# Ledger of designs, part 9: VHH binders against Uncharacterized protein MJ1408

Target 1, 350 residues: Uncharacterized protein MJ1408, of Methanocaldococcus jannaschii (q58803)
Amino acid sequence: MSREANPFKKMPTILMPDELMAKALRRGEKVANEMRQKELPWLLKARFVEEHKVRTIASVVADNLQKVIDKTPPVRKLPKFYQEMVEVLVGIDDFKKSMGAFKWASELVRKLGNEYARKIRKARTPQQAGKLRKEFVGRVKSILEQIHPEMAFVAVAREKLKDLPTFKDLPTVVIAGYPNVGKSTLLKKLTGADVEINSYPFTTKGINVGYIGEIQMVDTPGLLDRPLYERNDIELQAILALNYLANLILFIIDASEFCGYTIEEQINLLKEIKDLFKAPIVVAINKIDLVDEERVKEIEEKLKEVGIEEILKISADKDIGLDELKERLKKIAIKEFLKDKDAENKELEC

## First folded at step 1 (VHH)

Design f02 (framework vhh_7n9e_1)
Fold by ESMFold2-Fast, scan of step 1:
Structure f02 (fold): chain B 350 residues (1-350), chain A 124 residues (1-124)
Amino acid sequence: as target 1 above (350 residues)
Amino acid sequence: DVQLVESGGGLVQAGGSLRLSCAASGFTFDDYAMYWGRQAPGKGREWVSGISWNSGSIAYASSVKGRFTISRDNAKNTLYLQMNNLKPEDTALYYCARDYLGDSSYTEPLFDYWGQGTQVTVSS
């Protein structure tokens, strides 16, 4: 799998200026202690020790900053879902600016390390060599303090991004509908007991991910279970990022209305989702065992009036219609996934 | 609970080959530069080779350059050393080591953790 893990999970812990400097100084001291064991005249030994301290400190600092850059995926190469989440949660421009600050500091520290190592090699006294090393350390500390705001920004960004859900590159069905319409029961019946619970922004319930063979099923409690006009702009943008994952939307209607929402209210939510998501929609009329056939026909007619053509009648609780639903979801999700992959591959042929 | 476990050593004739492996656990392997070192009887530790976290930077001691090849498999958390054209002078305990902060200098003494080692003996 190309997308087995969230692309940000490999971002390293961001050390703050004082912590990074302390680690670099400890490494430099370790190198210095080894160099002090060499049999050299005192001036040559002092210069050798200080030169290697500077080289080591420069490498530790510059390499640590460069490692953050190297292990942070470039936003432009991310899947569209993750690009949108960076924009919503942290801001792409500020993120790029902060990566630029890390690159600037890494390169400057490396350059200064080379310059001060050369100056130390020409030092006339051990005292002069030590003074040059102290000057170098002061300059590195100043550089790290200059980028302290960007380091703090990336640390916060890492915390927000590292816990984003892991989505596999598979045909994906996003499940929607009001609370208590039977979404969780249906997901368990279709995929089995072991669903993965993933965190997601703006919901304390997270999202549930399960599988029907090679089909990824995503249940979105707290996200697609109430009117979208009630959301603020940032919440709505985070919800709409799911558009980049969904090959098919499965909307669940509770025919009995025991969920606490009328059929009219449920269809109004369906209309909102249909307007905002590009993926085709399959509607499952659930709890048919609790209503008569005439009621189910009324609901079917209302769904057809709002443009829904893929309608299944099920009872998750009584295991009615689930095999037909499963096969229909697989067929449509795979077809849509392959269309999206073909379009993506043609874009890369450019 | 950093653990580094070496394997693949043994007795080999001069001119022969051995492949050493180091299984790493207890840390994020692909955050660290990794090294191979060796220690011959009665001698101090000697750096042999180093490899950066992404294999983009590789270095060798002059005594082994052209004969040994370091590599890593980050998916398996494993470091390797392919040793070709072995000489009696290569007889030593070989151990893998982790760099303190990852992408750093590739020379001894910058290692913060060492394995117990695997013995390599090259006969004439």
Scores: ipSAE 0.000, ipTM 0.125, lowest interface PAE 17.8, mean pLDDT 83

Design f03 (framework vhh_7n9e_1)
Fold by ESMFold2-Fast, scan of step 1:
Structure f03 (fold): chain B 350 residues (1-350), chain A 126 residues (1-126)
Amino acid sequence: as target 1 above (350 residues)
Amino acid sequence: DVQLVESGGGLVQAGGSLRLSCAASGFTFSDYYMYWGRQAPGKGREWVSGISSSGSTIAYASSVKGRFTISRDNAKNTLYLQMNNLKPEDTALYYCAAETHIPYGSGTYSEDYDYWGQGTQVTVSS
C-alpha cells in the first residue's frame, strides 16, 4: 500500500578504490586458480588464466559501480520532500555529477576489459599475457583513483540520506509547540501505541510518527519546539523541508504555562511557524482543566488577532475535546492532501 | 551441459588431407574461444590451433602453421580444422575445447567448466 522504507535505504555501501580493487583482485585470483587446474596446452592455459582474470576483474569493478547507480533512486521521481532533502543535505547537481562519474568509470572498465581480453588472446608467450593483465590492472587502479573524490562524495551522501524518516503518501499533520505543552500525551491518545520513532537531521530526539486511520501524524521534538531564528541556515532549510510533507500544522498551546513558557512566547513561536509554513494551522489550547474559562477566552482572542481561525479547546490528560479535535484534523488534512494531489497531477501533465 | 563431438578423422597417406569438425552444444558457441589440441600415443597433449569468438583472431602451433587452417561457423555451432600436407608425426587423437566464459555486466560468476570432446583419431601412414 505504501512506501516500505526511505528510498535511500537500498543504496549499497560505497567501496573506496583500494577496497573495490582488492575485492576484484581476490575474485580474479579465485577464477585464475580454477583455470590453472584444467589440463590445457601450456600457452593456451596461460592465455585462459590471464584472460579470465582480466574478465573477472573488469566485471567485479564495473558491476559494483553500476550497482550503485541501479540502487540509487532517480531524484526527479522522488516525492518533493525527499528531493528537497537531497538538495539541502547533499546538493542535487553534485549528486547527479557523481552518479555520472560512476557510469563513466563502469563503462570505461568494461571497454578496457574487452580490449585487454582480445590482446591476451593474441599473446605469443605467457610472459606477454601476464604483462597485459598487469597493464589492465594498472589502468583500472588509475580510473578508480580518478573518481575517488566522487566515490567519497557518494559515500557521505549515502550516510546523510539513509537515515531519513520513512513517510507514507497520506494526509499528514505536523505537530508543533514548545516542549512540555502535552504534544507526546496528545499524540499517544489520538493514535494509540503504534508510534514509530524515526531519525531526522539536526535533532537527537528524532521524530515520532503515528496514525489516525489513514492520517499520518508527525511529532517533531527538537525541530518545531523552540525559536527558529536560533538555527543555522542549513538546519533551518532541513526543518522547512517539512513544508513538502505537511498538509496541516497542529500547534499546541499550554494554557496553564506549566510548560515554562508564557502565552506571549508560545504565540511568538506560532507566528514564526505560520510565516514559514504554507499549510493551514489549527491551534489546540491544551490543559483547559487547569485554568478558568475567562483565561481560555483571553488566549482565544489573542489567537484570532494573529489570524488563527481554527481554534479548539482540549485537555489531553482529562480526555476533553479530543474527539472533536480528531474529526477536525481528519477533515482539513484530507481536504488539503487531495488539493495538493490535484495540483501535482496538473504539473506533471505540463 | 557443455558437449563437444569431434568427427572427420581416419587413415590417410603422407601428403594427404583431412577436415575435422567439432559440433558444440550446451553453451552460446559464438561467445567462446575455441581450439584444437592433439595427443600422440605415449606423448603429452599438444596445442594445435585457436580461434576467437568472432573468428578475427587465429593462432597456430609452429609445427602446423601453413599446413592447417582453423575456421568456425557460428550459425551451425561448428568448429573446423582443415589439415593439408599431413606428415606421419601428425598421427594423434585430435580434440576440440572451449574456454570458460565470464559474462560482463551480470555481477555473477560462471560455474561453467572447460570441456573437451572424446576426440577423433588421425593416422598418417608413411
Scores: ipSAE 0.000, ipTM 0.082, lowest interface PAE 23.2, mean pLDDT 81

Design f04 (framework vhh_7n9e_1)
Fold by ESMFold2-Fast, scan of step 1:
Structure f04 (fold): chain B 350 residues (1-350), chain A 124 residues (1-124)
Amino acid sequence: as target 1 above (350 residues)
Amino acid sequence: DVQLVESGGGLVQAGGSLRLSCAASGFTFSSYGMYWGRQAPGKGREWVSGITGSGGSTAYASSVKGRFTISRDNAKNTLYLQMNNLKPEDTALYYCATSKYDFWSGYQKPLDYWGQGTQVTVSS
């Protein structure tokens, strides 16, 4: 995995047929005007003008289409998170077919450019040379219109994919819990004040990415902060793609219930997340400074009943238990990350 | 048949705001995702923003993120685009389209109905 921007960031703007054709024709005309200024016999000059127009138009079109292919990462070589996002947002098979259309058109335009350049060299009159160039231009326009649907598809795919968050190949903790349980305060205190805000599909709030040394911390407001039964199928699939990133889920419970949600409601969300995610879960019982020890014990026992083994008691606001939490998250996330890496390496060996 | 009618465009100075509306009919509005697209002179059609049928999730093109807000009122069968801090580069014909929860909507798909549009012109 890369430490660079998300793999789709390098995808170029996709020109539609009319725009690409206009660009190619303008560059062809510029080259033609340069050729017209050379001191050559009339017929030879006419041939060179039309030949260079054709070669320039073919290069501009074919190179532009090839650039899209070259700067689009092959889906099969992507981290599984990004493969899943392509499937959810655009469809992998349609994406591959569209890239195939770009390759077909690029190669065909290049081939036609060579064929028409050769025919123009054999032209007996300037009029014949001009007619061959016009015929070539008509064929290129036809090819671009034939792949117009695939060009539109890739343009939309690019807009959906280029703003996906950049995730590093590091041990990753995904943070979950209801709004106002203290997730934002906790993240700031564990990672420092500056957190990168990244866009994510199906949420206006985006996601927040921070680091504890070489541990990646991902907060998901709008995604893992309310019941999952309220989601549509596509939205749920986008949320479940986080499963490919998470080595550990950190679930935050507000012991005081000042967040507006009961302990029962909070544990029900925890159960939903536990059922859908493969990663182990650490639960941090937050705001212990606002409640009696007896209440904290009641919450601990309820968490043990639902199968939670890793429970920490903290106060993000009062800086209680944060060093222990940080060390525990680091230890578990690294262990799970290395296990996942070992499993992937074994899968690649067949 | 699906019908989409855009309104709310006009001439505005750079830094100004406009709110576009799209009135939908001929289909169960809440069952379909909706999006806004635009086309400037000399450019192809560009996706601007999308919203799910329930209104629970939205997405934006990088060029408009933080400045534009998409919303919908399913009781009124109406889609909105709130455009703030407008720039000369936002000058375009704006149109709405529907898809069956398919934001990859190709420009030629029969289920992707595009309205006639509403012109937005931003002067410097």
Scores: ipSAE 0.000, ipTM 0.122, lowest interface PAE 18.0, mean pLDDT 82

Design f05 (framework vhh_7n9e_1)
Fold by ESMFold2-Fast, scan of step 1:
Structure f05 (fold): chain B 350 residues (1-350), chain A 125 residues (1-125)
Amino acid sequence: as target 1 above (350 residues)
Amino acid sequence: DVQLVESGGGLVQAGGSLRLSCAASGFTFSNYAMYWGRQAPGKGREWVSGISSSGGSTAYASSVKGRFTISRDNAKNTLYLQMNNLKPEDTALYYCAREFDYSEELLPQYGMDVWGQGTQVTVSS
């Protein structure tokens, strides 16, 4: 039922101090030119022009900074997966501090705009009105330069976060296993449709997302398809962020070993994933049509020895065992999703 | 409507004590870090103290550390500031502020949403 886009997709382009100031000054000049058309005594006209110029500059700057805040979701209200991705790619504390700098500057610029507008109304000469406007502009430039590092930080953060995948708040099965074990074929057959490719950090292959009704199926090429001890810390953290998404891991074993990996190698990857992921694991022994029943039983026994209780025997290519697998995945994923939601609700209520 | 209503201010002599309260409404108080700030005559608004959403962590400005104690009662949606050994330089309008959604920092510069009207504290001598 829930359909959510990437929460950072609506973040606007971040203007740097000079760009934002130039925009504000151009708008101020347009308003000033409009005000110069009014029929007023010379001093009142000078005050009126400078006052409206100041108010316009203040609004353009403050509104632009506030727009960044308004269109960026609060980190604490994000699904935990996206919170973790902010931490991994950007750093939550620095992100929050930088967004706070935008709010501080927006409010201060608005207050100074009101202060200088009032001072300009009391100006005794056109020169005094102009000097007050120049002082205001200088103070706004100083404020923007003070938060320049935070503005640059948010601009970089936006580029990193805008390409994150869109995940729905649904029971989610994450698919793992070596390349060529049949993951993509299985995903297509279970979902009955073509998969969507989404971008993900540290993989050029992206991730593939499909659905079995209201069950979200995620295949992770380049992420959960080779030993995890080969990863650097940041890459591993990005992979482990999937823990916040996964209600169930579906691990695919190629019984034939035609994928190029031995059963022992495949089970070792399974053990790594089992140790790092909190979600329960279902193992599908694939390509049973290419091996005898005795071989399949040997693999099943080895899986039970390493603590795997949910084992299914399938052939994605020959459509064997897929209905049983689909129903098992639905049942477990829904159960785990509801457990996780109950735990989250209790945490928020306390 | 987010509302913060401060109380407990008044006139007190140097060396005295005062307890400020802030009644919060219009939001889930237990989800937010809370702050006390102040504004003295002729000075800008400055931070005094902060407390985490759970009450487990506190922070203080150097000028008040050891003299002031911040606390909260999440069941009553109330923030407190116990002020001991008050000095004339503590004279200010004291504000209660909620954490901005993007800042869990207990720092004043970028982290406060000031929603209260303040309560005046005057230390005579």
Scores: ipSAE 0.000, ipTM 0.258, lowest interface PAE 11.4, mean pLDDT 84

Design f06 (framework vhh_7n9e_1)
Fold by ESMFold2-Fast, scan of step 1:
Structure f06 (fold): chain B 350 residues (1-350), chain A 128 residues (1-128)
Amino acid sequence: as target 1 above (350 residues)
Amino acid sequence: DVQLVESGGGLVQAGGSLRLSCAASGLTFSSYDMYWGRQAPGKGREWVSGISGSGDSTAYASSVKGRFTISRDNAKNTLYLQMNNLKPEDTALYYCAKGITVTYEDTSGTYYFEFDYWGQGTQVTVSS
C-alpha cells in the first residue's frame, strides 16, 4: 500500500552498555532524591529510596532494550526486497540472534528488578537494603556486558539500514543504461518535477524515484550503469535485490554515442542486465534527432539479434515518442505487477 | 540464640512518665537497628520508634513524636524508651525488636512494619 516508509527508519539510536547504565543510574538517583524529600520515618524512607532506585534502574534498562525490539520490524514480515537487503548488508541470522539477545536481557533485567525490589521490602536494615541495590546494579552491568557484542552489531545494522529507500507497493519500472544517455532528462519528462533522491548501497549518487500516475519509476545511477565484471559479490547481491522490486526494466541507448560509449559497449551492458533480471526489458533508443534513420535501423537490428522484442525510438530532449513510451511502460508494468501479485498470493495459499 | 528482655512497664496515671529498658544478648548489638513496637488489646502490632545501630538516627510514629525518646547504650547492650506525657491510648504491651521488615501493598499504597524478632514484652497501663 502507498503509505509505508522504509521499515527501519524508526529504529532508535542504540546506547552501548556504559551509556545505558549511566542513564539508568542518573534516573535512579533523581528518583531517590525526590523520595528523600518526602516526610516519612527515616527507616521507611531509606528502604523506599533503595526500592524505587532498583525499580527505576530496571525499567530504564529494560524499556530501552524493549523499545529497540518494538521499533525494529520482524524480518519474516518484510517485503522480499527488504529481507534481501538485511541479508546482504547485515546477515539475517545474526540480526535475529541479536534481537533475541535484546529480548533476553530486557526480560532478565525486569525479572531481577522485581526480585530485588521484593528483597529490599523484606530487608532488616537500611544498610542491607543498600547492599541489595548495589548487588542488583552489579548484575545489570554484567548482563549488559554479556550482550555488548550484540548491541554493537545492532548499532552498525541500524546505520546500514535506516537510509534505505522507501518503495511503494506499485507497478515499478527500473531504469538502466550508461551515464549521459539521457536517463535524468527522460525521467523528468515522464514524471514531472517531483523526483525524490534516496540513498542506496554501493552508489554515492543514490537512486531517484518518480511517478507516472500509479507507476513507480526508479533510476539507479551508479548501479545499472557499468559492466557486471566491475562489481564484487556483495555489490552484485545488492543489485539483484532490485529483482524483488522491478516489474519492468527500461534500458536507454544513446544512438549518437555522444555519451562516450559505443553502441557495442551499450548493447553489452544491456546483455548483462538482461541476464541479471527476471523482469522483461523495454529498450528506448534515445537521441534519434541526432542521427539518420539508417543508423537507427542498424541499432534496432542489433537489438533484435540479442533477443530484444520491445524497442521504442525517442528523443527526450525534443519530446519525440514519449507518449508512446509512457503508454507502453504502463501497460507492461501493470500486467507484470498483477501477475507477480497473483503468484505471491498462490504461494501464501500453500 | 537472640534474647531480648523488656522491663520498666507498669500502671501510671495520664500525664505520667515511664522508662522502658530492653536487655539484648546473643547478637552483635551495635550492628543492628533496634525498635520498639506495641500491641493494644484487640488491635494489631504498631511500630513506635526506631534507632540506628550507631545511635545517630532515630524515628518515631506520629502518635508518639515529641513525647517519647528512644536511645541505646551499646556498651551495655541495652535499648531504652523514655515515655513522657502518657495517654490512655498508650496502654499496650511494649516489645523490643531487632530489625524490621517493611511490607506494603502496591495497589493500596498501605505500608506497615513487622519485626523479625520479638521479646516477651512489658505491659504499660495508663489510667485516665
Scores: ipSAE 0.000, ipTM 0.139, lowest interface PAE 17.1, mean pLDDT 82

Design f07 (framework vhh_7n9e_1)
Fold by ESMFold2-Fast, scan of step 1:
Structure f07 (fold): chain B 350 residues (1-350), chain A 125 residues (1-125)
Amino acid sequence: as target 1 above (350 residues)
Amino acid sequence: DVQLVESGGGLVQAGGSLRLSCAASGFTFSTYWMYWGRQAPGKGREWVSGISTSGGSTAYASSVKGRFTISRDNAKNTLYLQMNNLKPEDTALYYCARDSGPLYDYEKSEAFDIWGQGTQVTVSS
């Protein structure tokens, strides 16, 4: 299993029945025109023209369908995160059935091509050879129309899946908290400067990916930055897919409340996230430079009341507490990642 | 104005010979494959022989192979069929036909698009 690249990136464009058939017929006619220009006996010319049309049409159609199969990763071999994303965005059963339809059609077209080529070789007249080619073309058109719904389904699936984020198989910290609590500033300061912006379902802002050495940091604007009970079931399932990536959740509290959310509102979002995610949670109380020590202590006491054990006090803007935060995140994320890898390896009978 | 006019048929005894001619007009004869076909009473049209544009390649039905020879003279726009060792079962209306050629659509099933009126060949027992 690899998390290093989006496994769907190499899926080819899916041609619809009419386009694929038109392509196959054009290539077949090109071959036929070439054969008509050659000096061949009438019997050979008539049969070879029709035989080569059939072989060309069969190859173009069957090879195109098989190419889709060959360049689509098997769902069962995907990392759990990508398996869950196929389920959420597309539906695993429908995806597998559609790939099965491509395989069925590719094999049937190839088999029919061989059968009709053989019949054409035995044709006693040019009319018979042409009628056999016509019958073959009709059967191919029928097969492609039969799988038209599956072709359309895979085309939509490809568009949804090809732009999913690329994650490395590394200890991963998912960052959560309301908008404007300082997540972007903190991520930039912890990782250096450059972050990769990736598309993600149900957020127009995408997700930001950065690194602290061998630790993958994922900031999730629009996902873990507002109450989860406000989401529909599909949106929530996409958010919960992050459980397959997260070894640690870093939740950011804005002590100043300048973000526009009260401490009570911020702690309520923290409670929801804590209840829905399996990963341990670390809370960073940010913007401590803007509030007095008594206020920070009140927030820390409230966090302890809701079961938070790992609390750090920071100022991303003033570079206070960032080295301690880095050390804590690395230690916990690595520990959890190795624990998860050990469990996976035992399931695979290593 | 496309025409194919056959001649040279007649009554002949078994074992005899006939030479059929087909005069083509109204098209560029040298750019088309040409064929001889026949139709016996109560039967459908059957292919007899075919010849390439240059005359360099020929083909024959198994029933006439070794007895018939197809040829063409592109300068005279004429197709020929030399028939030797004729048999009663060779009795038929013989016609020349033009290949579908450049007008052949991939949707068209016929190899022939123009037929002559035919010339009758009768072989007595």
Scores: ipSAE 0.000, ipTM 0.111, lowest interface PAE 20.1, mean pLDDT 81

Design f08 (framework vhh_7n9e_1)
Fold by ESMFold2-Fast, scan of step 1:
Structure f08 (fold): chain B 350 residues (1-350), chain A 126 residues (1-126)
Amino acid sequence: as target 1 above (350 residues)
Amino acid sequence: DVQLVESGGGLVQAGGSLRLSCAASGFTVSSNYMYWGRQAPGKGREWVSGISWSGGSTAYASSVKGRFTISRDNAKNTLYLQMNNLKPEDTALYYCAAQLEDYSGYDIPSGEYDYWGQGTQVTVSS
């Protein structure tokens, strides 16, 4: 990913029409009170007060709407993972067009502010100046009410997008396997540090991110830990978005079956993930300290039958085989990452 | 360049209906937020109804809500406004407009945020 932070984290809170209008009116009244202290002839003073009230209201509304635009990244220029998340959670085109409504309203309010300020300067009475200010306020209220649906849409979009995980543009290993096969223990042992817990759509556990030097390790509990036929379309699309992130899938098998799932069940999940993801798969047979060597060989043979070539035998709990696994993951992940970067650069040259 | 051509206006009695069409050329409507506006004689321009590129988000001015329906046919590059239960107050020149993406300069060479047509006249008699 080109940026180290979730690109949507800086999106501001979206004020609804009534809230934004109230804020603008309060600020306008404060400025009007300050202007009333100026030494000017009666009519000029009345016009001056109303003119500055209009200019302030226009500025507060227009600047607030423009701030939303300025702090929202353009979707098409995002890393593919984040583009797909906008599509899955929100809908890219509706998001872009709703942002367009903010831009239209911001510019129209600014234009009207200038128009009414000019009219107020030419007012023949204080009452006429006040009437023009009230007319302007009514037009701004109408504009905000007209874009109310788009404001509500962007507010919901912001809540969905601001909590997406932060991924670095590094070789990335995505970890998969049933619950309790030892994924969390393994991740901690391989990274040697506390893992970062990030929220992710459709999992209450979030995702865990750790690092092996410049290799990004991502554990996805709730996403790649149960059969795919149990997913709805949106959940499946969120899982498929990980294809834009993963350079390698590390699948963990619990040889002891203490996790509560048979070897057959575990291999069936592996086959579903293998079909779903374009990235190569490395399988780590975990908890070998709890089973006979002959049983481990049986599992290896079954894995080879389903097309798995990269198989490693480990015990995360007992620190067996972890250095070999670490070096194998680094080698494959770096190779795949560089291959993907070369393909991406070729596409940009066309 | 961008061109928008409105049609379907005319003279109708109060309580009647009209369907306005806007044919777009020089850009693809399926990539743009679009709206209908109107201008009554001696008055400024007023926004009437807007629609997202997909049709998933629509909005209406309070004066027309429940009576007017905005829709689009992206395959025909056309925007529509179905106007029901018309009132004398709806008498105006109706025009369609396209808005830019949320960032300036995207697909609009002049940097303008709105492009609109010349309009189609709607007159509602008492």
Scores: ipSAE 0.000, ipTM 0.154, lowest interface PAE 16.2, mean pLDDT 81

Design f09 (framework vhh_7n9e_1)
Fold by ESMFold2-Fast, scan of step 1:
Structure f09 (fold): chain B 350 residues (1-350), chain A 126 residues (1-126)
Amino acid sequence: as target 1 above (350 residues)
Amino acid sequence: DVQLVESGGGLVQAGGSLRLSCAASGFTFSSYEMYWGRQAPGKGREWVSGISSSGSTIAYASSVKGRFTISRDNAKNTLYLQMNNLKPEDTALYYCARHPTRYSSGWLTSQEFDYWGQGTQVTVSS
């Protein structure tokens, strides 16, 4: 599977037992009505009608359950980002167990359908044929109620997972920094257009995705814009899943402090992100048009003290330094992406 | 008629241990993800721990990880929180909560949980 598409987008709506049973019964009755129109001896006609009802009900139920399995990607074959998101949002073991329940029920319903169809074919009276069909329907209802918990679980899992962002398998830059440091303005300036808004867990603001040619730019408001020590473990796991996407972190500092955060507060957030992410970090000192050169130099010196080697001075508002930033991001992100792909290919050779 | 009843709180000295229990009734306990949250004096509610319906998936807030253990007994409709190496900062009213949706995992924040119990007070001195 490819990072280019959210692998869960193709998951079908999960019908609950009553809905699926009603659908199967409607299909069975339609087939029965077609069969009742045939001019056949009364016993043969009754057996034929009931046999085809059972076969139709079994197929509708079993095929619906199997379709869920067929259109749900196996977790083990997912890109690591999506595997981690299944674990964080759903729980991989519970998800696998639920898929197993769908498979079990699909196979059992099909087996029972074949069994009861054969019994109906041997029925000596129309009443016996009808009784066998009713018995089969009761057993299918029982099977669906038995897996009702797993059906409900997968329905909720689908709703959580289908809303995950669609990431392309491209060099990816993840943008971080406090609110109001100029991230949104910068992203629009670098990509030349408004960004695509995608949902993400633990942020009501979503994430913004834009492109610089074949470079994917991801801004994560609500995720990498406040201290990470304030997060619960599940939120932190969702944030750390971005490690599987990020080839480069772009951290934005507001030199003017008009964002409402001091330089010290901004550098502390940078240190947290640097500690938790494996990707290299580029720092852009933004709003240099609002401060003197000496202030910018002080910020640069503080950044070097915390181990930052790639520092650029920009003004998103005044279009200063943006071409240089764009070129640096492209070169580093492409290099890291190719390095990561080479490492993946070598592991597969073992 | 959903009910969650917490118990096991009390006064304990720093470094001590307590075991909290939450007795659930009025719903199929084994079908819901369950949580522990807390509210300290003068602070908002914070999520402490969560456990899936089967017990296979467990998560903790960073502040309690390694010290607290969440568990459940679906046969007894009971949720537990074993608290070890308690600190004065753990002083709070502790609540249990259930996920609003049956068989769902909680990506939601603590403020979005369906039902909070009355709570049990934990006070850590020293």
Scores: ipSAE 0.000, ipTM 0.160, lowest interface PAE 18.0, mean pLDDT 82

